# Designs tried in a protein design chat: VH-VL binders against o27280. Part 29

Target 1, 266 residues: o27280
Amino acid sequence: MDSMNVPEVLEIKRIVEESESVKTFIFSWDFRREVRPGQFVMVWDFRDEKPMSVSLIDPVRSEIGISIRRVGEFTDRVHGLSEGDLLGIRGPYGRGFELMGRDILLVGGGIGMAPLAALADEATARGMRVDALVAARTADELLFLDRLEAAGVNISTCTDDGSCGFKGFAHERLLTLEENHDMAAVCGPEPMMFQVMRILDERDVPAQLSLERYMKCAVGICGQCCLDDTGFRVCAEGPVFWSQELSRVREFGRYRRDPAGRRVPW

## First folded at step 1 (VH-VL)

Design l38 (framework fv_libevitug)
Fold by ESMFold2-Fast, scan of step 1:
Structure l38 (fold): chain C 266 residues (1-266), chain A 121 residues (1-121), chain B 110 residues (1-110)
Amino acid sequence: as target 1 above (266 residues)
Amino acid sequence: QVQLQQSGPGLVKPSQTLSLTCAISGDSVSSNTAAWNWIRQSPSRGLEWLGRTYYRSKYYNDYAVSVKSRITINPDTSKNQFSLQLNSVTPEDTAVYYCARIYDSEGYDYWGQGTLVTVSS
Amino acid sequence: QSVLTQPPSASGTPGQRVTISCSGSSSNIGNNYVYWYQQLPGTAPKLLIYDNNKRPSGVPDRFSGSKSGTSASLAITGLQAEDEADYYCGTWDSSLSAYVFGGGTKLTVL
């Protein structure tokens, strides 16, 4: 019966529109319940419950933020809410990112920048040099650029269509960046993360990757959420993994699982 | 080049604790690209993985279910080594014990020389 | 009892092709990479094959691996006297959360 297993009903204090499809919902938070970048919470709209990564951790203002992309019925309902409305929040859950060394490379694709934005805040507060490669299909899908710039992050962008920054994919842009880093953190579509991981591995840069597709298993079916080659359970061991662990996973970057648990190619 | 050198006693009495150490050269026990394993081999049971320790911001341990209640694998960063402690041994624990870094991204395996441990009264 | 099943012995003459099988289940070989090890008497196991069919640097191309469903095979072509050894398959088992090995195959070169 721990308090983390019972949703706390919180008032939406502020909503930030990050893009046409992404909003950040901000809540007052009691930091006696510790929250780390890379962790997630369960968001309950009183009809359904879904896992969401924490994208803002602000002990000075006593706030957390949760960034949500509109992708289905649950997220559409949540996007329809206003400041003053209520949501249930349970958690945090999962293993967060760990920081080491003096400089870090962040590589984010789309909504994958959300947990990396929280990490960027912590890394800069720690005195680390932070470089971010922000990738998206188009310029209007690049997220958190103003927030990263305000934090003092050195930003590179790429878009598939060339509408902002380098024209091409994240891994193609990364090949043109010749700076050494003590570590990296990566979050985005699995095929992007796989290609980025291979380059970082060749450069001998240790990387942490956030594998968020299995987070919903944390609500009582976590024994079924397992990565093939390592046997790691995403809800227990993840969603953050080191790159050498993921290099042993046959499914990473090649396959995903449908709701029935069947392997389907990306 | 990575090398693993094992040390520890070769004879242990039933109910006592088996203790072995693996010294690492050419790599760090705190390497965040490595996992440090203990494996044993007996004529009757073949090769058995016992567990591993690995560093990912902090140390983590995984243990085989068959030994989980009796086993501890401990890294020592100051000496660049990791150890195996197996409590309450029985004659069934008689085996050659190996420490190993099972594989890296380049496909290399590194194994220690092996230590024969006999459990008898 | 080994989780992965290998024949206890195999034999051949110099120049011959021999194959060693390794059978498992969906939780191990079916969903995970297979590794093959060679062990000479009095020595630690040495990696021969990783990721089902890849060779480490220094392993002759006479050694090859393959995998189909829940089974894997090690093939040795142009068999030589120095190939006489014990051979083990290994893989991760997702149900056990453990690395598992086959029972081993003693290869005799006649």
Scores: ipSAE 0.000, ipTM 0.371, lowest interface PAE 18.1, mean pLDDT 82

Design l39 (framework fv_libevitug)
Fold by ESMFold2-Fast, scan of step 1:
Structure l39 (fold): chain C 266 residues (1-266), chain A 125 residues (1-125), chain B 110 residues (1-110)
Amino acid sequence: as target 1 above (266 residues)
Amino acid sequence: QVQLQQSGPGLVKPSQTLSLTCAISGDSVSSNTAAWNWIRQSPSRGLEWLGRTYYRSKYYNDYAVSVKSRITINPDTSKNQFSLQLNSVTPEDTAVYYCARETYYDLGSYGMDVWGQGTLVTVSS
Amino acid sequence: QSVLTQPPSASGTPGQRVTISCSGSSSNIGNNYVYWYQQLPGTAPKLLIYDNNKRPSGVPDRFSGSKSGTSASLAITGLQAEDEADYYCGTWDSSLSAYVFGGGTKLTVL
């Protein structure tokens, strides 16, 4: 009997509108089941089940939060729910972030800020200095700025269109930031993460990167879509990987797999 | 404008070590967006990939199973080149040997996009 | 024997359409991008098609690639005398952790 493999039906306690396309669903949580930043849960709407990163871990209030972007039929149905409605939650699953040192850089793009927001909370609670680079295509897609500010995080923003902060891509903004971090954590579109990883490698900053597409692999349901050009099997671990582990993955930042297991450019 | 220039002896005796070098211009052997390959071609086996070296946080090497026990591919960052060493050669190792760049970038493709001129190596006493 | 299977030869006349096939398995063509290389007599191979169906700068649009399941094809329309060459398919094989080539197809322009 493994309680993590059985969905628990939980009431939606609170919904936070993060943007026009993103909502955070907050549930009461029994912290006898440990959950760590970087882990995900399976969200079940009683029709379909999808992996979602945990974006809030609050032991004081006994709450977890799950941030969901509206991108398809399942997420449209979930976005239609209200406080008091029920969802099935199974987990947590996957390898979480590991914290080391005194200073951490977070680099997040779009919904990739969700697991990094939870990590920011833990890093600040641990007494670390936290710098966050928050990137999006436009200002209205920047996520968790108010929450990061409330946590005492030093925030830099960039948008592709220049509507907020630095005009340009995350890696271009990163080149203008200080190099003195003991570690970094990165989550967002793979092409962004690849460029950021390259810069952090040049700076000798150990980085952990969270790969959204490998969340299913962490629960053992990934098939051949997890097998890269080197034969590296990511399904035994994930979604969080050290940059050293990803340096051999030729698909990282260039290709993804479709539902049939075929390679598709980003 | 990237060029690969090959050099090394064209005649090697059986049981000896075959050694070739590939000099790179217009790119770096330490490029994070490239891998550096050795490929050979013979009438009996056609095109045969032997292996590659590439730099990410450190150098990695991949080798074809058929040659793995005899092959070493080494980068030389000071000279911006990479080499092939193939031990215990036999007449069956007679082939034209090519070095080739494999490109690898953000939203781009990978593939053997630049090739050296080729070196005919004959294994004979 | 090659891991990827090509016909050993193909032929056509100027202006004709010629298709060269490449057959593999799920561990190579089925799960990875396919590349095509052209080798003119006395020269090194040149990249002709990448990512199944894309052309490098300088490759005429009469060359095209396609992939379905575990098979790939190179099509040459409006065949010209200068297309007489050896053609190789290539891809990564995930089970072997190796790049693999087809046995090659010698194209003769009659």
Scores: ipSAE 0.000, ipTM 0.405, lowest interface PAE 14.3, mean pLDDT 82

Design l4 (framework fv_libevitug)
Fold by ESMFold2-Fast, scan of step 1:
Structure l4 (fold): chain C 266 residues (1-266), chain A 122 residues (1-122), chain B 110 residues (1-110)
Amino acid sequence: as target 1 above (266 residues)
Amino acid sequence: QVQLQQSGPGLVKPSQTLSLTCAISGDSVSSNTAAWNWIRQSPSRGLEWLGRTYYRSKYYNDYAVSVKSRITINPDTSKNQFSLQLNSVTPEDTAVYYCARSDYTGELFDYWGQGTLVTVSS
Amino acid sequence: QSVLTQPPSASGTPGQRVTISCSGSSSNIGNNYVYWYQQLPGTAPKLLIYDNNKRPSGVPDRFSGSKSGTSASLAITGLQAEDEADYYCGTWDSSLSAYVFGGGTKLTVL
């Protein structure tokens, strides 16, 4: 039997408080079940199961980390857990990020820095030069700055309110940064990703974007995960897409889907 | 169905430039969901990936370290083809050369050309 | 240098199960997907297995792949005469920033 289809009950070994609303849960992991940056796992609290991006991949310590933002009933329950408590983990699922070239730009907004932190670790281990633009509404919501600095990443920050770094949005800060990158990886709120993609396209920088807005199903078994026009399923064909693929999707950055699958303006 | 057709000389003298071309049908060299690779095969080294060119708003190239100083891979959108130039060849460059398509990740080779035996000798 | 290691040869009789191993390191098989290619005499290699254990359309279910740690395996059940070929594993190597192949295994059907 394929062990990826059955949740394994794992003990929470360590919890790192990343911010008031974000925690990273660290588990011992058997790396016979491979995990790559950009992939997700299904987290089961014995009542409900939700997809979560992997934010730490450490085969030397035999550990993975899963960063979870408190945004609803499931995540509130998980945030109430302590070291030593149990969670079910299934996966990993999805196709991860691809690294190409010598110089890479990471653009992360809020919890979108979680999969990008794992990617930064891989890119620096590969010997790539990594520039990261870390964006949030306020200084308290900037994530993984210490991890990125320890990895040797060149960090730029911006906050909407100006409480840390550049005052403004990610795309406004990006316009003030050098444009010499072989590729970019982008993860965060869809409106931010859309604006960033436009600038990268103008600069002829190929970008991969992680879309996780409708991750209510695993491995593409749910129709409401489909994108407009192209028929891509976020959980089956994503969550990572190249920007040129997304340029043909009329709803990207313009519309979202409600629970019934109807188009609704942002 | 994607098809790759190779052309180029089968005999090159040491110190000269090896030049091969791969013509594409059933896909575009500017496809944003593909990469276009050169791979060679010799008895002494087996299968060896040389590099790739790919379009993602503009063309990019990646080259294996072992050949990076001597290799150029160029797309030609007007002819829907891509080429390999390998400078300063030695007898160690004698091999069957294949062009191959990979998906957008660059990690699997789903279509291959027929192969061209290139002999480097005086 | 993180080249993938395969046995140079393997053999079996029709109907048997044959396995071909591929060994690497953390920078290649350990952290990346594994691919398998079949090369019939006088032809280009053909994709046989992708993403560790998935088959392209048209590849018989007699062929299967698996991966554990820094090693991968190709299994062929119900061996047939037409399976006589060279088999290669391949993957991305993060340390080399390059695609790497195994040395190949010549499968003979006795």
Scores: ipSAE 0.000, ipTM 0.417, lowest interface PAE 15.7, mean pLDDT 83

Design l40 (framework fv_libevitug)
Fold by ESMFold2-Fast, scan of step 1:
Structure l40 (fold): chain C 266 residues (1-266), chain A 122 residues (1-122), chain B 110 residues (1-110)
Amino acid sequence: as target 1 above (266 residues)
Amino acid sequence: QVQLQQSGPGLVKPSQTLSLTCAISGDSVSSNTAAWNWIRQSPSRGLEWLGRTYYRSKYYNDYAVSVKSRITINPDTSKNQFSLQLNSVTPEDTAVYYCARDVEYGDFFDYWGQGTLVTVSS
Amino acid sequence: QSVLTQPPSASGTPGQRVTISCSGSSSNIGNNYVYWYQQLPGTAPKLLIYDNNKRPSGVPDRFSGSKSGTSASLAITGLQAEDEADYYCGTWDSSLSAYVFGGGTKLTVL
């Protein structure tokens, strides 16, 4: 029933305020335990444990970063912590992104830019050309622009309200961007990811999408993280899936199912 | 309103290919909120779902395991129709064949074609 | 045999209540919506109930559906002669990745 991995208690080395609602918590990390972009860790505040994507992987400084958006009691408590305070970390878990080809497009919405920021670092280190479409509701919620710029990423932005960059949704901006990428990686709200996936699939660009809903347990602990038609377990087989697999799932981007089997629209 | 109109031969010889078409009006075969299905009905087997085609960013097909090696379902966007091709038919393929639409949030068939009786006999 | 189990026949007299059962497993009825189809002699099936208990426009409120665990039920109150038909349950089966139907129930109005 219990996890065999006990959380390691780590000191918060540095906190970066990414926005009013997002902070990145940075820890020293022993890279004898490999961490890849797209993987997650379980964060324990000594009361509750929640999955969080790894947003910084820095083997030169021997650091990882975990970006956390304030959305409930757990994240409110974690946001109240200071440098020097302790958190329990176990993992990493899950399937990371795979890189192929010479050119990659990143499409991130809100906090979904967190795992993509780590991927951008790896892709640029491998000599790939990286284009990033960074989307948010407002300019204040655009994340990681300075990190992406420092990494040499070619950045496009859009906001729903038009406060920065293109006025509109990520998929609307994507239609105005160049079509020639060897692959793409997408992370954000599920309806956004579905619309982006449709465009990339039409362009024959293979894409990986990070589906982070229902990651409420560590890999192998529970079966509640299933996609409707195929029975994919997000925490066991994800959170990163190829677009070929998700394009076939009629539920993706349209609805989910509750424990009683009822369809619940997004 | 949506209408599905079937056409095709009612008599097919054993080992030949069964071919039917379903013409769509009031909706599009490239609608990304619908899927287009073939279902057959025989006295011995009752209702059997055979497969479907649907458009998301490109067309996808799902086929029942029992017919997967013999079946092809093809959309035709220019004629706004979709077809069923079933290879190497036997007398056990004798059935009334229906086309049917299922809708977004679906898995239920809200419009059906009139049905086509196909007899496999020499 | 059909993946979903229905009684092969049911009967009633005008004004009576009739219930038709449909039994499955966790991979179909247990975790998915159930649908009911009415087939009048010589016609294509018609959607009667969707999402366990909802009626399309034009279906009288005499028809109702319910689901509990791995079983579903269609109830017809105030039975009428025109209700004489075959009734089929159907649902998605997650393990087969396919739509599955019950064997059908022939309802005779005496």
Scores: ipSAE 0.000, ipTM 0.450, lowest interface PAE 11.7, mean pLDDT 84

Design l41 (framework fv_libevitug)
Fold by ESMFold2-Fast, scan of step 1:
Formats: sequence, C-alpha cells, structure tokens
Structure l41 (fold): chain C 266 residues (1-266), chain A 120 residues (1-120), chain B 110 residues (1-110)
Amino acid sequence: as target 1 above (266 residues)
Amino acid sequence: QVQLQQSGPGLVKPSQTLSLTCAISGDSVSSNTAAWNWIRQSPSRGLEWLGRTYYRSKYYNDYAVSVKSRITINPDTSKNQFSLQLNSVTPEDTAVYYCTRDEGYPLDYWGQGTLVTVSS
Amino acid sequence: QSVLTQPPSASGTPGQRVTISCSGSSSNIGNNYVYWYQQLPGTAPKLLIYDNNKRPSGVPDRFSGSKSGTSASLAITGLQAEDEADYYCGTWDSSLSAYVFGGGTKLTVL
C-alpha cells in the first residue's frame, strides 16, 4: 500500500452486519502502515471518496475493519457490495487516541462506538480496566456490545426510549456512574459529547473526543470547519482532541457546518 | 428578550482606570452558548473589539493585542453582569464603549453605549 | 488601519441598487463567516446579516450578503431614505484570535 495518499484497491474479505444501518467491512492490511485507534481512512468506491473511522485493528490476523452507517448515496452504494468486491482505501489519517493510566471510560453514541471499539481492544490488550457507556436512540441501534463483552469491557447502556438499560441520554446516565477513571474517550453526536465533556471536566477526568466533522478537514476538503475562534486551526490536530482544547470552541455542541461550510444548528 | 444595560463614569483622567459594567437580562452570563464582549468606537479607529468573556466548562477571556496589557473583563454570576476595567488610560481611549452578546460570532444584542472622555 | 477594507463612502438614489464591498485575507473572511452591521445616526450598531448571507428576523429581504474567497459584499436593492447609515463588516480572525471590523462605509441616500 502507498502511504503517499494514493488509494490501494483492496478486496472486501468479510462483511459483518452490526445493525440494520451499520456494516463493518474487513480487509487484509499490511501493518508496515501502522494504524491506531481514532484514525480514519478514505474509502473510494470509484466514484466518490469519504472518510471512515477504523473500527477493527487486528495485527495478528493482518486485518482492519471499517464501520459504515448508511446515510446517503455513497454509503448506500457501499452497503450494496458483497464479499469479494473491491474498494479503494488510503490512509490512515488523523491523530489517534492516547492511552494513559490504568482505568479508562469510553462513552459512545451510535456510530461513534466504531473508533471506541478499536480503542477498547487496544486498552484491554494493554491490561487496562475498561468501562464503556454505550448510547443510542433504541436498543437495536446499540453497536458493538458483543465485541466489548468479548474483550472483557464493563458495559453500561442507555437508550432514549428505554428499550435497553437506562432510559435517557448518555450524560444523564453518566451522572449515575460513580467510578473514578484516569482518562475518558468520547465519540458520538456533538451535543452528546458536549454534555459528557462538561461532566468529565467537573470530575477532573481528562477526556479525548473524536469529531467526525474534523476528519474531512484533516485531509483538506473543508476549509471553514478547521477553524475555531481561539486563533488556531484545529484540523491538523484532529479528529481526536483533548477536552481542554474543545472547551474553547463555542460552536462545539451548538452548531455544525453544512457542505458549503455554513454554520447550521444541531 | 435579551437586554444589555451599561453603567459607569463618562469622564476619566489620564493614567486612571476606566471601569464599566454591563447588566444582563433575558440571558445568563454563565450561558454555554454565548460570549460577552466589549467593543469601542472612535472617529479615528472606527469599531474596535477589545475582548470577551465566555463560559464553556470554565470561564475564558480573550483580549485584543492592542489592549491586552491593560484590560480585564470579569463575569459576575451573582449579579448576572460583566465588567470592563482598562488601566492607565490616555486620550486615545476616548470612545463610545458598547457591551454586546454574541452567540457563535454574530454580535446580536448591543448595550446602549457609554461615551467615555479621557481628559484632564 | 482596520484589518478588513471597505470603501469609506457609497451613495445612491431611492429605488437603486447599492453594493458595499469588504476585503480581507485567508485568516478572516477566507475561512470564517462574515457579518454585517447597520448603524443609524446616534444608535448602537445592529446585526443586519449573519453567516455570510442570512437575515435576522425583521430585516427586509432587499438586504443581502455574499462571500467569494477573501471578499464579501452587502447588496441593498430598492434603496430607501431610511437606509442612510454606516455599514460595517465583521468576522473572526483566526491568526489574531480577535473579532475584526472593516473601517465602515457611510451610505448617503441622495
């Protein structure tokens, strides 16, 4: 594979259906190109290219996995593919998660569990104690519960409708969890991440948050979303940021950017 | 209905400290979606942003380089207000001073303005 | 000098179209949203346009904004006597960590 930003055409080795709307596509990977949890790749279907988080990193089997939610034309086409079909992959890109201490909390919402599942595997392999708070709208949208359980992760769930675990939002569930952690990693919708960040900051738990919008900025395809009002460009540092960095971004959790780079309410 | 009401002296002697207060109604100085700014306007320099305070998990302050060594902007959560202190004033600090709110950058509510004259 | 450049004056007659320009750089207009403010004589500035081209409630649709590269424009169609005011562009400057303004344009309705 070429680490110089040229896509390598890879065969889809295996497809795992995670839910009605999410599939994980597994490829053989040459680990001379190191991949860390929190990084992403560009997936090319020979028409369009989109950033996707790496959700499985398995050097023993020489495999990576890429989890893709069906949300538009590109992802609909990719979901229509079968084992043996080809996709272009380039990367990895972006800043991955850093692990510190002995105890880590993962807080994931929806597809945001994808990069956190890879992180859980690495953290448990390092002998860390891992607690995961997995959030979704409904029980059938909770992702990676079997993988987390198999890895020895302590799992708490919450759903908006109460169909599994705590009835409510991730931050409401977090308020009922009294464990002391050395660090946290958070990935999901920005409003959820903002509320979770505030609680963790008040508890003096250093947190890293992964922002989907900064994945596009990191490869140079969105100029405006890379900037914040503190006077530095955050796209070069993304998609993973420390909570202290994000606490200064006034748009975080309130506004997103549309394809034209315009500020739009969540 | 957000309202900003300014108070403070209109005449300050050179070398003294300029002090203004902005009282907030219809919003909170601890709002996690807003920032609270001081801006001044003079015929020679036009509109000039001086700085802001905002709450995101703790309070942050940003100050324009031109005033950074002399300026302090402080929130007061008990009175729901924020203040401007500008030290060592000179005649060049003569201006109309405005407090203003922004919510993700647009300056959407402005106080009435306070003319401050720096003269002996 | 102001960080953003505007013409110091503009003029028109009732019913005409007037355009006011605002020029900056990559660290301000090029990478951030542009805002326009109207200041009537003796009053505080009022938000007229936000996020390049959006109008707050109560602003007539004859006011419009646009942005291209490092420049922005305010257009006023169907000019009216009550539009006589000073107009300022503003935006965040990422390199300065500061909100910056244009020098202002005095619009005279002839």
Scores: ipSAE 0.000, ipTM 0.442, lowest interface PAE 13.0, mean pLDDT 84

Design l42 (framework fv_libevitug)
Fold by ESMFold2-Fast, scan of step 1:
Structure l42 (fold): chain C 266 residues (1-266), chain A 121 residues (1-121), chain B 110 residues (1-110)
Amino acid sequence: as target 1 above (266 residues)
Amino acid sequence: QVQLQQSGPGLVKPSQTLSLTCAISGDSVSSNTAAWNWIRQSPSRGLEWLGRTYYRSKYYNDYAVSVKSRITINPDTSKNQFSLQLNSVTPEDTAVYYCARAEWSYDFDYWGQGTLVTVSS
Amino acid sequence: QSVLTQPPSASGTPGQRVTISCSGSSSNIGNNYVYWYQQLPGTAPKLLIYDNNKRPSGVPDRFSGSKSGTSASLAITGLQAEDEADYYCGTWDSSLSAYVFGGGTKLTVL
C-alpha cells in the first residue's frame, strides 16, 4: 500500500503507435512492485492524474507498457510527448485477472484489448491455448493484432462495417465459435460485454469482465465509481469482476451514471 | 494423490433435505485451478451433473436447471470439504451420489466412492 | 431420456477394434469439448478421454477419441478382457445450462 501510493517519475523509453488515436508508452519498472494483467496505474503529467490500464508486462526486460487513447486534454498532452520525456506513475491498483484451466477466450472491444493483450502474454507463457475475439467499429480501430499473432494467439476479428473479418458485433461472432473454453476475459464497451456475458453464462464458461469506464474517478475517493444496488466501487473493488458478481448489478449493460449520479441509458 | 471421501445418510424420507459431505485430501477446496462437483447416477435418469462450487478470489456456484430451485453446494475451507443439500426430496431423487474434482472446467479426474441414497418412507 | 445418444451395448473379441458412438446437437457436442468415462462394475467412473481426443496420464494409447460435427466416437484398438465396462460420453449443453452425459454403452468382451 505505502509504496504503491508514491508516484515515481519515469522516462518514456519507447512509444508504439497502435493506431491514429492509441499509443503505448513503455517504461522501465521495478518489479519489487508486482503488477498483474487487469490492473491499472495513475499517470501524472505534472498537471493532472488519470488512470490507465497496463497493456505490457515484461519482467525479463524490466518494462511495463501503458496504452492511452486520445480522448481529451490530458491524453492530448500525453500524446504530444516524445521518447526521453518524463511522466509520473503510481500504482498498480485494482484487482487483476485470474487464470484458470488450459484454455482461455479473450473478447476485446477497441481500447479494451489493451489489458487483454497483457493477459494474453501471461496465459501463453503459462502454456494455455489462447483464442482472442478482437472487435472494433472499423478495421483501423482493431488493436494489437500483430502482437497477439507473435504470441501464438488464435485470432478472430469482427467489425461493425465488415471491413475486417466477420461483419457484425462481438456477441454475433461469438455465437459462430465452435469451441468451449475453461474461462473467458472480456473488456470493451459495456453493452458488448453484457451480450457476451449472457452467451458465456449459457455455455457455463466462467468470465471476468473489466469495467474501465469508472477509472476516470480518483481511486476510492469518488462515489461515482459505485455501481447501482450492490455498492461496488469499480476503482476500489474492480475493475475486474466475475460474471456472477455482475449478474447482481441492475445497472450493468442497461444504464450508466453521470457526475450527479443520475441514470443515463446506453 | 487426490482423494475424495463421501459421508452422509443412505436413507432419507420424502419431503426432507438430503445432506452429503465430500472431504478432500491431496488438494484444497480453495484451489484456483479446480472445481468441485456433485453428480448422481440412477437406472431411470442415468448420470446427472447437479452442480459445482469453485474458488476464484471468492466462491462461485453453478447448478443444473433441473435441480436449481432445491439445491445448495457449499465449500468449507476450515475442514477442506464441500457439501450438497437437496431440499424436498422425492423417490425420484434415489440414486448413487458422487462428488468429483475437475482440474479444468469439465475434466472429472477424481471421484468419490459414491453414496447410495434411498428416498422412502 | 439422455440428451446424448449412445448405443446401449457393444461387443468384440480380444485384439479387435471397437468403436462407440455419441450423437448430440449443435448446443452440446457441436459447440463444446467431449469427454469419455469408463466405469468398471461396482466403481466410480474414471476419466478416459478429455478435450475430444486427449488422454490423461496412465490411459493406454489404444484408447482414442474423435469428434466431427455433432457426433463423437471412442475407439478401442487391441481389445482386452479388462476393457469390459460401461462407457459414457459427456459435454456441456448451452441450451440446458448443464453438463450432460450419454446413456452409456455396456461393452462386453466375448
Scores: ipSAE 0.006, ipTM 0.400, lowest interface PAE 14.8, mean pLDDT 83

